# Ledger of designs, part 6: VHH binders against LysM domain-containing GPI-anchored protein 2 (LYM2)

Target 1, 295 residues: LysM domain-containing GPI-anchored protein 2 (LYM2), of Arabidopsis thaliana (Mouse-ear cress) (o23006)
Amino acid sequence: QMTGNFNCSGSTSTCQSLVGYSSKNATTLRNIQTLFAVKNLRSILGANNLPLNTSRDQRVNPNQVVRVPIHCSCSNGTGVSNRDIEYTIKKDDILSFVATEIFGGLVTYEKISEVNKIPDPNKIEIGQKFWIPLPCSCDKLNGEDVVHYAHVVKLGSSLGEIAAQFGTDNTTLAQLNGIIGDSQLLADKPLDVPLKACSSSVRKDSLDAPLLLSNNSYVFTANNCVKCTCDALKNWTLSCQSSSEIKPSNWQTCPPFSQCDGALLNASCRQPRDCVYAGYSNQTIFTTASPACPD

## First folded at step 1 (VHH)

Design c10 (framework vhh_lunsekimig_d3)
Fold by ESMFold2-Fast, scan of step 1:
Structure c10 (fold): chain B 295 residues (1-295), chain A 119 residues (1-119)
Amino acid sequence: as target 1 above (295 residues)
Amino acid sequence: EVQLVESGGGVVQPGGSLRLSCAASGFTFDDYALYWYRQAAGIERELIASIYSGGETNYVDSVKGRFTISRDNSENTMYLQMNSLRAEDTGLYYCAREDYFGSDYYDYWGQGTLVTVSS
């Protein structure tokens, strides 16, 4: 069984979510990227605020937690990772080992068995491929966008300690997960932790909407033409700027940012408002006036 | 799960018309931009038409004025009305939803539907 319910029943049916992965043995970013079918290493680098030039072969120490972005889909009231994340059974594998050791406790063997309609979980064969349904959610919390993070509970943890670690509160964490108190926390099982997202001006019709980033992370968006960072010290405001660090995808060259209305930029502030990233289309990078004054 | 199912392909003579449909399921249809791609023999798959959640449309120059992309949010279906078809329009037509999550790029593709324009 899992600690958290990972309820996913809001108006947003798909999103990016995060899981906290750790291995009992040393591994590499390459192995983690492959295991979670992450198409672009930069997604892992950005989620962990690692330098862009970090090698795929970078060592990850035993029990070191790496945040892995996953694509989340809501179905029948719960969120689950898409079918891209699958595992091919190897010699001497058993489903409980796959769940607890290979995927670090992020999934249970019962859940793997259920979604793959396995008649007898003790009778798996080498070469069989199984979907690994990692827990996630796209739901807003108290009307606000959050990044849901599947946190594997450490032995001896309390709701208060976990809440403090991730910048939430005990009652919110308990209510989100459908538990009453610490006695229901299961060690080595996932808990749904809502990470505060930086506020953004990204339009609803943008190709990268909703663009939600947790503290100390970055992302390249608009076909690699824009780098966005989230830093709590910048009043939880998403900071996006033109970037030439990565070759544009889909576009031969980056289009210019749309011009902001000068009158709108000068509204209600001592200094002009910033012209901020507002998303993109296949042809255009949108901008709008920052909702906050520079001071 | 996200699923896209195309229909409406077939064999037509030059100057003919076809209407392609893309039935979508597993996501909130109204919130997403959707795309039609074409892959001709020996040519890379190319974006030919797009429709955004707000109803804005875009077309590659070779199909402007001949093709019309539309969506029916109540039916969770996107359409491509193809008029004045030319031999060069022959190819596999794919319905797509493109997701950008962080720096990850996820293409959700249908199976493709074949359009053959022959005299």
Scores: ipSAE 0.000, ipTM 0.221, lowest interface PAE 11.9, mean pLDDT 85

Design c11 (framework vhh_lunsekimig_d3)
Fold by ESMFold2-Fast, scan of step 1:
Structure c11 (fold): chain B 295 residues (1-295), chain A 120 residues (1-120)
Amino acid sequence: as target 1 above (295 residues)
Amino acid sequence: EVQLVESGGGVVQPGGSLRLSCAASGFTFSEYDLYWYRQAAGIERELIASISSGGSTNYVDSVKGRFTISRDNSENTMYLQMNSLRAEDTGLYYCAAEGYDYWESSYDYWGQGTLVTVSS
């Protein structure tokens, strides 16, 4: 049983999504990174606004929520994580324990059994590997791109409490998840929460389009040459700067930001507009005039 | 469902030509970077040609001037035109589609592969 259906049937069939993971026992970022097959620790650090020098062995306290980025694919009207997230059965494991304790309630044992075509979920063997299909979505909400976040509902929560926590409203949560009210909200089951994304000037033809970041997160893009940060206090506007903190990938050195058209910078404003990041190609980093006039 | 289906492989004499096609369904084709990989017996799969969503192309040195990659977004199809084929071009040719993942990992869709044999 899931609280939300995680409907995924829009024009975008694959995307980045987030899950909120917590463990009843203390763990580390290393263990979480391994559990979710996250290739770079920086992805977890950015999603949680942690310093780049945060140790992989940093302690994560019991019940502390860590946001984990996952790759989402839409199929048959629902979104699920890709096949990289896999669990190897250990001594005394049962599928329900894997679902509720190891993966913190983000998946059900029935769903694990279904996608792995397990004939009898009570008969699993040590060393068997099973795909863990985490819930997600790529769908736009009311025509706007959002970051879908699989939130595990805590016992005693209400739609109003969850909406307030994540900056949305009861009607939006209820409609998105196909529920009428609090009585249908299932504790320890995932709920699809739409996180507002910072507005981006990234071009649709950019290799990082659409660049969607939720509040209080960062990412390195353009082959690690650009750091983008989302902060609601900056009018929900994506802030991107050249960075030398990480060694460039694919490029030997970072190209400079391209020059903005001077006519665009002076168009329809009392002061010249800012020149902002607009994405990248295999050869260059694009810039464009900010859509908002400076004060 | 996501599918990439290759076609056009076969047996050809040295100096001959083949055109490979990769037909795609189940994703927004025009937004993806597309690749041709080649795998010879006992050798790891190698990238031989790429075409970005914006149309920029790259080739390994061994095929430059002989192979041409192209895409038709209206038909959701990518092509590899192979001219002046050599014995060393023999292998399984795979098409792949890759979306950009700003969270520092990517996902790939792969075709089943099509065999190209250049025989003496």
Scores: ipSAE 0.000, ipTM 0.152, lowest interface PAE 11.5, mean pLDDT 84

Design c12 (framework vhh_lunsekimig_d3)
Fold by ESMFold2-Fast, scan of step 1:
Structure c12 (fold): chain B 295 residues (1-295), chain A 117 residues (1-117)
Amino acid sequence: as target 1 above (295 residues)
Amino acid sequence: EVQLVESGGGVVQPGGSLRLSCAASGSIFSEYDLYWYRQAAGIERELIASIYSGDSTNYVDSVKGRFTISRDNSENTMYLQMNSLRAEDTGLYYCAKDLYESSWDYWGQGTLVTVSS
């Protein structure tokens, strides 16, 4: 049994989602990065609001939760992580151990068996590689963009406690997960928690669309040429700035931000609107007028 | 591309001081986040100090209070002032613009620091 349904059938079929990972044994950010096939450590640092200079050998204590960004796809009404997250079977591994101990309860052995079409889950061999289908969603909640977070339920927790911890409410959490009360919460199983996202001006045709960040996180986008941060204390507005902190990927040099249309900046406000990041293409960094008037 | 060149290493007695330099090519040095790493024999390369755009700094506990990172944006150079040197500080010192997990920037030859009697 899973606690959360992780329904995924909205207008957006792919997105970035989050899982909350903890290990019963001490580990490192390096080991977590490798386990989840995260290409850049910065993605993990940003999701956890850790300093950019945090060593990848930084210790992660037993039962310490690390937020791991994953690529999510909607398929047949549910969300699942992409094929990049794989586990190679080692001596004495059994599929249930991989699910509960290696991946911290974020997936079941039945689901691993199903998606990998394993004829007999008790007959696995050293060196076999299996896709690990982590739960996620890209759906809007009541018409609003959210970052879906797969939270592994702690023994003895309640819907009200989890809702308070993550800034949502009991009714929303129950409805999203298809449960009616605390008796249906399963310890050590994932629950779909909707984290409020900062408002973004990123275009639908942008290579980083949709760009959704939860509170106290940052991301590098536009081939590392742009740093975006989300802070609830800044009116839940996504703040994106040109960055030279990291060497550009795919581009030899960062292109300049496109010029905003002056008429658009002056429309419907007494003062000109801010020119804000609106996404990127293979050649261009886009900008647009902020939706809010500066005065 | 940014090229980083380390210098200033040498042999020094315990309790002594050295200043390492990291010279960068390129026109936007003031916008860079810059890092010092060190590597001793048989040990993985360790991040020891950082200086961010805006000049905020961070240090690993083993060097805090003894080492000072600084930058001169007009000279495109970052420094590591090392005081109260210990035998454990012996190693090759590298500067980088990107964190250890990234191979995007070239790792230079480093500069050797030897703390001996």
Scores: ipSAE 0.000, ipTM 0.106, lowest interface PAE 17.3, mean pLDDT 82

Design c13 (framework vhh_podentamig1)
Fold by ESMFold2-Fast, scan of step 1:
Structure c13 (fold): chain B 295 residues (1-295), chain A 117 residues (1-117)
Amino acid sequence: as target 1 above (295 residues)
Amino acid sequence: EVQLVESGGGLVQPGRSLTLSCAASGFTFSDYAYGWYRQAPGKQRELVAAISGGDTLYADSVKGRFTISRDNAKNSIYLQMNSLRPEDTALYYCAAEDYWSGEYDYWGQGTQVTVSS
């Protein structure tokens, strides 16, 4: 049983979500990357605001939480991670151990059993591979874009403490998770925590849409040609700039940013609007006038 | 066995009040959290109000108009509905959730509330 319902609207909505992972034993970013099938270590580095040159062998202390980005899909009213996240059964493994120890309580053995159609969860064999359906959501909250974060509840936690930790409120957490008070918080089970996302000018038809980043994180997009950063101190506005820190993928060289219309930049404000990142296609990087007027 | 029985529904004019009751039996009443849900024709079932111990939660559409309460001595949950509107017309269900385990969902049969002139 999970603490939160992880409701996810729409028949086939997909997005990037986050899970908070910790291990009872010391581990490394390499082991976490492998466990969650994260193709690019930079995704983990960006979600945790770690330097780009951070070693894959960087130590992660016992009970230290690492934010791991996952691909989320809405299905039958609930959000779950895609099938890339699999676990291969090893000697002496049991499904409850896989759920609580290997995946840090982010999933239940009942849910693993259900999605893999396991007839008897007590009769698993070494070498069997099972999909690990991590909880997530792509839903907007009260019309606003958020990054859903699966937080594993600590023993003795309260809704107020969790809300304060993540910059939300008791009522929002309770309503989102289908609970009404602290008595329903289940230790070592995931809770859906909505992290405020920086406002973005990325077009709906962009290959990286929707581009949602929580505070103090970064991502490389547009085939590594653009770095986007989210910082609450900059009015929760997504900050994207051309980058040469990472070699471009798919493209031999980064295409130039599309020029913003000078007339549009000068429209309706006392000073010209900023020209900001608006997404990308297979051929070009889009830009648009910032929706907010400068000072 | 957990059993929930709703009562108090009926036809009322807009602006009037109605009180729904839910009688619970077959278990230790205080071990459960309780909620009132409603379902209007052609719509999905939605949570209206919930109570667990001293904590209460309300849907935005009913805040300030509806009040949920419990009486442990009578093993009953109540929903006081004030300033009723036509859009409050729905079948109202009482639900109980075992907050010690988080796995049990029990539902009543529902009681119809119709708000019209």
Scores: ipSAE 0.000, ipTM 0.114, lowest interface PAE 21.9, mean pLDDT 83

Design c14 (framework vhh_podentamig1)
Fold by ESMFold2-Fast, scan of step 1:
Structure c14 (fold): chain B 295 residues (1-295), chain A 117 residues (1-117)
Amino acid sequence: as target 1 above (295 residues)
Amino acid sequence: EVQLVESGGGLVQPGRSLTLSCAASGSIFDDYAYGWYRQAPGKQRELVAAIYSGETLYADSVKGRFTISRDNAKNSIYLQMNSLRPEDTALYYCARDYEFGSSYDYWGQGTQVTVSS
């Protein structure tokens, strides 16, 4: 059983979500990247604010938590990771071991069995591949953008301790997860923790929409032509700049940023607004006037 | 491997201040979250304060009295404790993690803080 409901019923049906992964044995970013089918190591580096030149073989110590970005899809009120995350059964594996040891308690063996339509979860064969449906959500919290983070509860934790650790409150955690107190908090099971997201000017029709980043993280977007950073010290506002640190993908060269409308930049402020990143299409990098007036 | 060494604890009178220091070695310092935990007699270990890349988190019981800081050049974390109360008596631990305010897998030996007259 999972502690959290991971309800996903809002207007946003797909998004980027996070899971907190730890292993009882030492591992590497390479092994974590492979386990979670993360296409680019850069996504893990950005989610953990690690330098771009961090080795894929960087050691991750036992019980050290790594934030892993996953693609979340909402269907029939529930958010789950897409089918890219799958596990191939090895000698002596049992589904409960896969759930608790391999995936660190982020999923239950019952859920693996359910989504893979396994007739008897005690009868699995070496070489079978099973979809691993990790919990996630794309829902806004009280109208505010959040990154849902599947936190594996530690033995002896309380709602107050977890709320303090992640900068939220007891009431928010309890309501989001459909629990009323610490007695319903299940050790070694995932809890839905809402991480505040930096406010973004990315358009709904952008190829990277919705672009939600939690504090102290970065992402490369617009075919690697734009780097966006989220920093609470910058008023929780996404800072997106053109970048040449990574070679463009799909494009031979980065297109120029689109021109901001001068009238929009001068609207309702004593000083012109900043022209900020607003997403991208197959041919164009969009810009728009910052929603906040310059100080 | 990674080693965390706490210092600065001791016996102090109520209302006074102490600064705890934590020296880290054997690892990349800048890219990790660091925190202070404490364990009072007969109680579970609890998070006191955490820091990661300029963002800080404080337990309600210490907010406004304690300040966590880091010195990347010295690979050190500090906890400035003001207006100490008898209830702050505990063994204080320094911890390191990738994730801000989450589970920590490297712990120091701890430094005792006793607030008594």
Scores: ipSAE 0.000, ipTM 0.136, lowest interface PAE 14.9, mean pLDDT 83

Design c15 (framework vhh_podentamig1)
Fold by ESMFold2-Fast, scan of step 1:
Structure c15 (fold): chain B 295 residues (1-295), chain A 120 residues (1-120)
Amino acid sequence: as target 1 above (295 residues)
Amino acid sequence: EVQLVESGGGLVQPGRSLTLSCAASGFTFSEYDYGWYRQAPGKQRELVAAITSGSTLYADSVKGRFTISRDNAKNSIYLQMNSLRPEDTALYYCAKETYDWDTGIPYDYWGQGTQVTVSS
């Protein structure tokens, strides 16, 4: 059986999630981007804190883990990636090879067979296209938003080792995955790891809400007009600034940040609060007062 | 900040050769793909040649006559044009590839262009 349940039954039915991908053969960021149908290479660069100028032909060594953002949808109590992630069967492929070698153990051949309604998984043909349902979740953890990360368990791992690696605890991992101890931790199977997200001021009605970033990552949002970074050393506070590094995707030019309400900036503080990014609409970039008073 | 500057165009007789150069600045040159496009009056802009770190691509109309190359040390790309024909007459543009190669728009930074006229 699979190690993680990837429960997804909370109020948020769609979100962005992460999977940890590795290939047994050398590959490139281009090949990984194509395999996971990631529209913008920047999403992969940001998730791995790689320089913005990193080539799409950058080599990825065998067994090197790359974090890949995926679009998650919750249905019937579990989260799965959307239907954009497809694999076209090639000569000598079998479903177990696709699951374990092509997708690095992030999915099982049984799950591929199930969601594609394959009558006989041993009777697949070259050229057939199958949806690859990668595990994910959008659920809050103890009322807090987190970035769910599908971690492929290495042989000999323990819950304590994984918890320490990702900044969580044994009890949280065990409860989230529906396991009671290390004996149920299956090598080469995905485990749901909740990554702490930086706190943000993004409004619930923003087109990028909820904007969740794990430590040492960045994202371009508001049609590439805003760059947001997450760094635990900055008190787990999301840092968003105007950017001209990338051309706007929907706007001819980036609109200015909306002016903050002076009353909100001065509320309950001796010094004015910072005016921070609060999301965007099709016409404007929103701002609000920082939740903390400056010293 | 990002700049692409083309040079080497001119008036030339059919059958002759020209070399176009494109000097790039404002970014890390070796990390990106580059292309040469051309546009004749009243025609759509078309891809002539492209170069990555490991491969080249040519339009059928120029294959075997044109050669694209790059020099990472000089932050430059070149288009060697042999056996020029009147139909090669166009404004030639150097282009740097975008981060969004999957949108079907391969370049978001263009040079000013250099005119090539093949007349007889």
Scores: ipSAE 0.000, ipTM 0.140, lowest interface PAE 16.0, mean pLDDT 83

Design c16 (framework vhh_podentamig1)
Fold by ESMFold2-Fast, scan of step 1:
Order: structure tokens, then sequence, then C-alpha cells
Structure c16 (fold): chain B 295 residues (1-295), chain A 118 residues (1-118)
């Protein structure tokens, strides 16, 4: 049994989500990247605000939580990770061990068995590959886009303590998860925690829309040509800048930041508005006038 | 297309040195992690050295004798092999792993033969 329902029934059917992963044994970023089929190590580095030059073989201590970005898909009212996250059964593995020890309690063996249509969960064979359906959601919360974070509840935690840790409130957390109090909070099981996202100027028709980043994280977007950071201390505003730190993908060279329409048409500010990142297409990087007046 | 081409192999006497080079094309050397593998006749292929963003890893059998390095300006990776032994005789492969991929080594060279014999 999972602690949270991970409801996913809104208009957005796919999105980026986060899971909080910890291992009882020391591991590495390489092992975590492989386990979660994360194609780009930089996605893990950005989600944890680690330096871009952090080694893939960097040690992760026992019980240290690493935020792992996953691709979420909504179906039948719930969100689950896509088919990229698979586990190959090894000698002496049982599904409950895979769920609780390998994936740190982020999934139940019942859920693995269900989605893989395993006839007898006690009879699995070495070399079989099973989809691991990690919990997630793409739903808006009170009309706002949020980053859903699957938090594995620690023994003795309360809703109030978790809400305070992640900058939300007890009522929101309880409502989102379909629980009425601490007695329904299950240790070592995932809870859906809504992380506030930085406000973004990214267009709805952008290839990276919606671009949602939680506090103290960064991503490379627009085929690695743009670096976006989220910092609560910067008024929860997404900061995106042209970057040459990473070689562009799909493009031979990065397109320039286009001059934005209306940057000079600003009767409500003392100075012209700055041009900010507004997304990208297969051919270009979009910019738009900042919604805030420059000082 | 990504291509790795090894060179610098040959016949060398025990106790001497060789430098293997791996020329990379179709991509930027700094965007990848690199490794040198070797395979002796009748044995499995083994990792001898790897370099990740400046950090290095060496097999116990070559630690202290071999040094892996890269030159981004020349788009090349090197394996400096000192104090060579007959047991170092093998076909040596250059391999590259993309930072964008979670799987192991994505690209392999065709190999260069190193024979250590008097």
Amino acid sequence: as target 1 above (295 residues)
Amino acid sequence: EVQLVESGGGLVQPGRSLTLSCAASGFTVSDYAYGWYRQAPGKQRELVAAIYSGDTLYADSVKGRFTISRDNAKNSIYLQMNSLRPEDTALYYCAAESYDLYEGWDYWGQGTQVTVSS
C-alpha cells in the first residue's frame, strides 16, 4: 500500500516529475542514473543543484536523498513513470526486495506485479525485465502548476513536519494525498508533495512547456543552448540565460536569443522591459518581454 | 557519425614504454568519458583505465604503470604505458561514454595490438 493516491486526471497527461531516492547502502550518481534510466546526468545534477562538473562516480552516502527527475504519464486517474524505468531480475531477487530495497520504497511489489501482469509474483525468473511504475502526477494544484515530488515518508513523521519541510501546508498535503491525518501516513511509502515552481515566461506551444523548476534547481533546455535556474530568493522567478557550457544537441550551433516584440513598448515601467526566455521550437529560441518592470 | 581510431601499438620489449592514442571525430572530446579496455587471446575484455571529467580510474594490474589523459585541443585520448610486461600483451580498445546516456560505453574503436616480447 502506498501512502498517497498520486491523482493525475487534469488536462496535462504527461510531464516531468521528481522522486526522492535513497539507498540503505552507499552508491554513486552513476548507479542512480542507471537505475532510473535517466538519459542525461545533467538532469540529476540540476535537480539537486550540484556543480555541472560533478563526477558520475560521486559517492552518495547511505540514506542520503537524491532527487531524480522522471517522465510522468497520467492514465485511469493516476500518474506513473513511463516505460523507460525497468529492472532486470537478478539471482535471489523477489519483487518486494526490488520495491523496498532497490527502489527505496518508491513503489510496491503489488503495483509492479499489476502493471506487468505477472501471473504469480512469487515466481519470477532471472533475466526477466519488469516496468517499474514509480508514482507521480501532472495535476495542477489550486490552478497553479507545481512540481510533484514523491517523498518516501520517514518513520515517526507527521503531515505538519513534512509540510513545513517542503514549504506547503497540512491541509494541502492531506487533501492531495486523500488522507485525513497522521495515522494514515505510512512509513517507507511515497507521499505526493507539491513543490512550488518558479514563475516562467515559457510559451504553451514551446517544446519544453511547461518548464517547471522547484527551488534550488537548474535545467539545460533548448537543445542545451539555454540554462534555467529557480531560486526562491529571486522572487520565485525562473532565470534563463544563453549558455555555451554544453554542446548543443540537434542544432550545429545555438540560435541567438531573438529580440522580443514589445520590449521597447512599455508605458507602465520607467525602463524598457528585459527580454526573457519564452521557449523554443525545432528552428528557433523564443523570447518575450519580462512581466516585471526592471529597477 | 562518431568514430574512435586507435594508434601507437606495436611490438615492444619488456620494461619499455608505449603511448597509445585515440583520435575522436564526429563529437567533442570534453562531452564524453573515455576508457581503455584490453583483450588478450582466450581472455575476456577488461577495463584498464578510464577518465571522467578529470577523475581517473585504473585496474589494479596497471595502477602506477599506466596513465590515461586527454587533450581537448587535439580531440584525442592517450594511454601512457610504462614498465610493460609480457602479460600486458593484448588488443587495446578505446571506448567513449556520453554524459547524456545512462548505459555504459556507447562507442568503441577497432583496437590496436600491443605485443610485449623479447
Scores: ipSAE 0.000, ipTM 0.192, lowest interface PAE 12.5, mean pLDDT 83

Design c17 (framework vhh_brivekimig_d4)
Fold by ESMFold2-Fast, scan of step 1:
Structure c17 (fold): chain B 295 residues (1-295), chain A 118 residues (1-118)
Amino acid sequence: as target 1 above (295 residues)
Amino acid sequence: EVQLVESGGGVVQPGGSLRLSCAASGFTFSDYAMSWVRQAPGKGPEWVSSISGSGEDTLYADSVKGRFTISRDNSKNTLYLQMNSLRPEDTALYYCAKDWEYGSYDYSSQGTLVTVSS
């Protein structure tokens, strides 16, 4: 079990992580959203940098990978998806088919059997509901914020190839997954890939803390009043702006952004530091001075 | 019971070489990946290098890549670290470890001290 068992032992016991899902058959974003119990389609759109007006009936081609956000919980040193992701057994389903074909190899039938305490995995009945425990993690790597991505390894892949694809290095992948080299890399099994997160000024006491986004993704936060985008080309800095694209939740109208406190110090900067999003409460949206020089 | 005994450390001038050894017992040595980890005075532990059970795959920290070579002799249950072009920043207590997982190593011993100074 060199892949599929992710370490999760950080101070944060819950977080959002990502899985890379593909189907051997054509499907739709609607079917993927339903399969993974994703409450809002926007979460999938943001994770894949798709236009906000993308139809839920958008076709997903065979073997096309879609990043799906999942809720992760750490327990006894490992991370696993929460109980919201359930599968209801249908006619002619067998547990190995559910793992390999329905969930694209992100889970094994042994793990499904274990967490659901199934006495005999060969004796499942139509209508039974089983929790699907997808691999995940909330841990920081080398003190840096990362979004853990469960990548299903393709036959013939190497650590170097996967590292290059996701902007990491083969040593980091090997250490994170407890493997030495390519000979231990298992095809059609998940590998924990740490995606660098954009630097965020969100306060520890913010309702959306910690706000972690990987490159080429976006999220709506602060009751849909703020859109945050992560782009490596913008110095890996989380870019958050007031938005009216979506109707506010919980609030009748979006509260105004608080002004940055006092005059900004710009020693060693060419210009004063920008005011950036720093989170929200039930009463207001916070802003603070950017930790980086503008330009 | 896993037993690991490191040796081969000493005092060497910058640019010098040393070879560390780790004698293993209490487990089937060839079934396990092995690693070298070091701890410099006043700093936390730093992973240095790992080798697969067969010896076919090796990995190195960027700080030692091209200078250090990890190897093993499964017939003698011994792990080695050949250290070339040593620098003052390589000064540390060196440990060998069984079972490798990021941030978690199964090792026991006093380690072997390497001091690089002029």
Scores: ipSAE 0.000, ipTM 0.281, lowest interface PAE 13.5, mean pLDDT 84

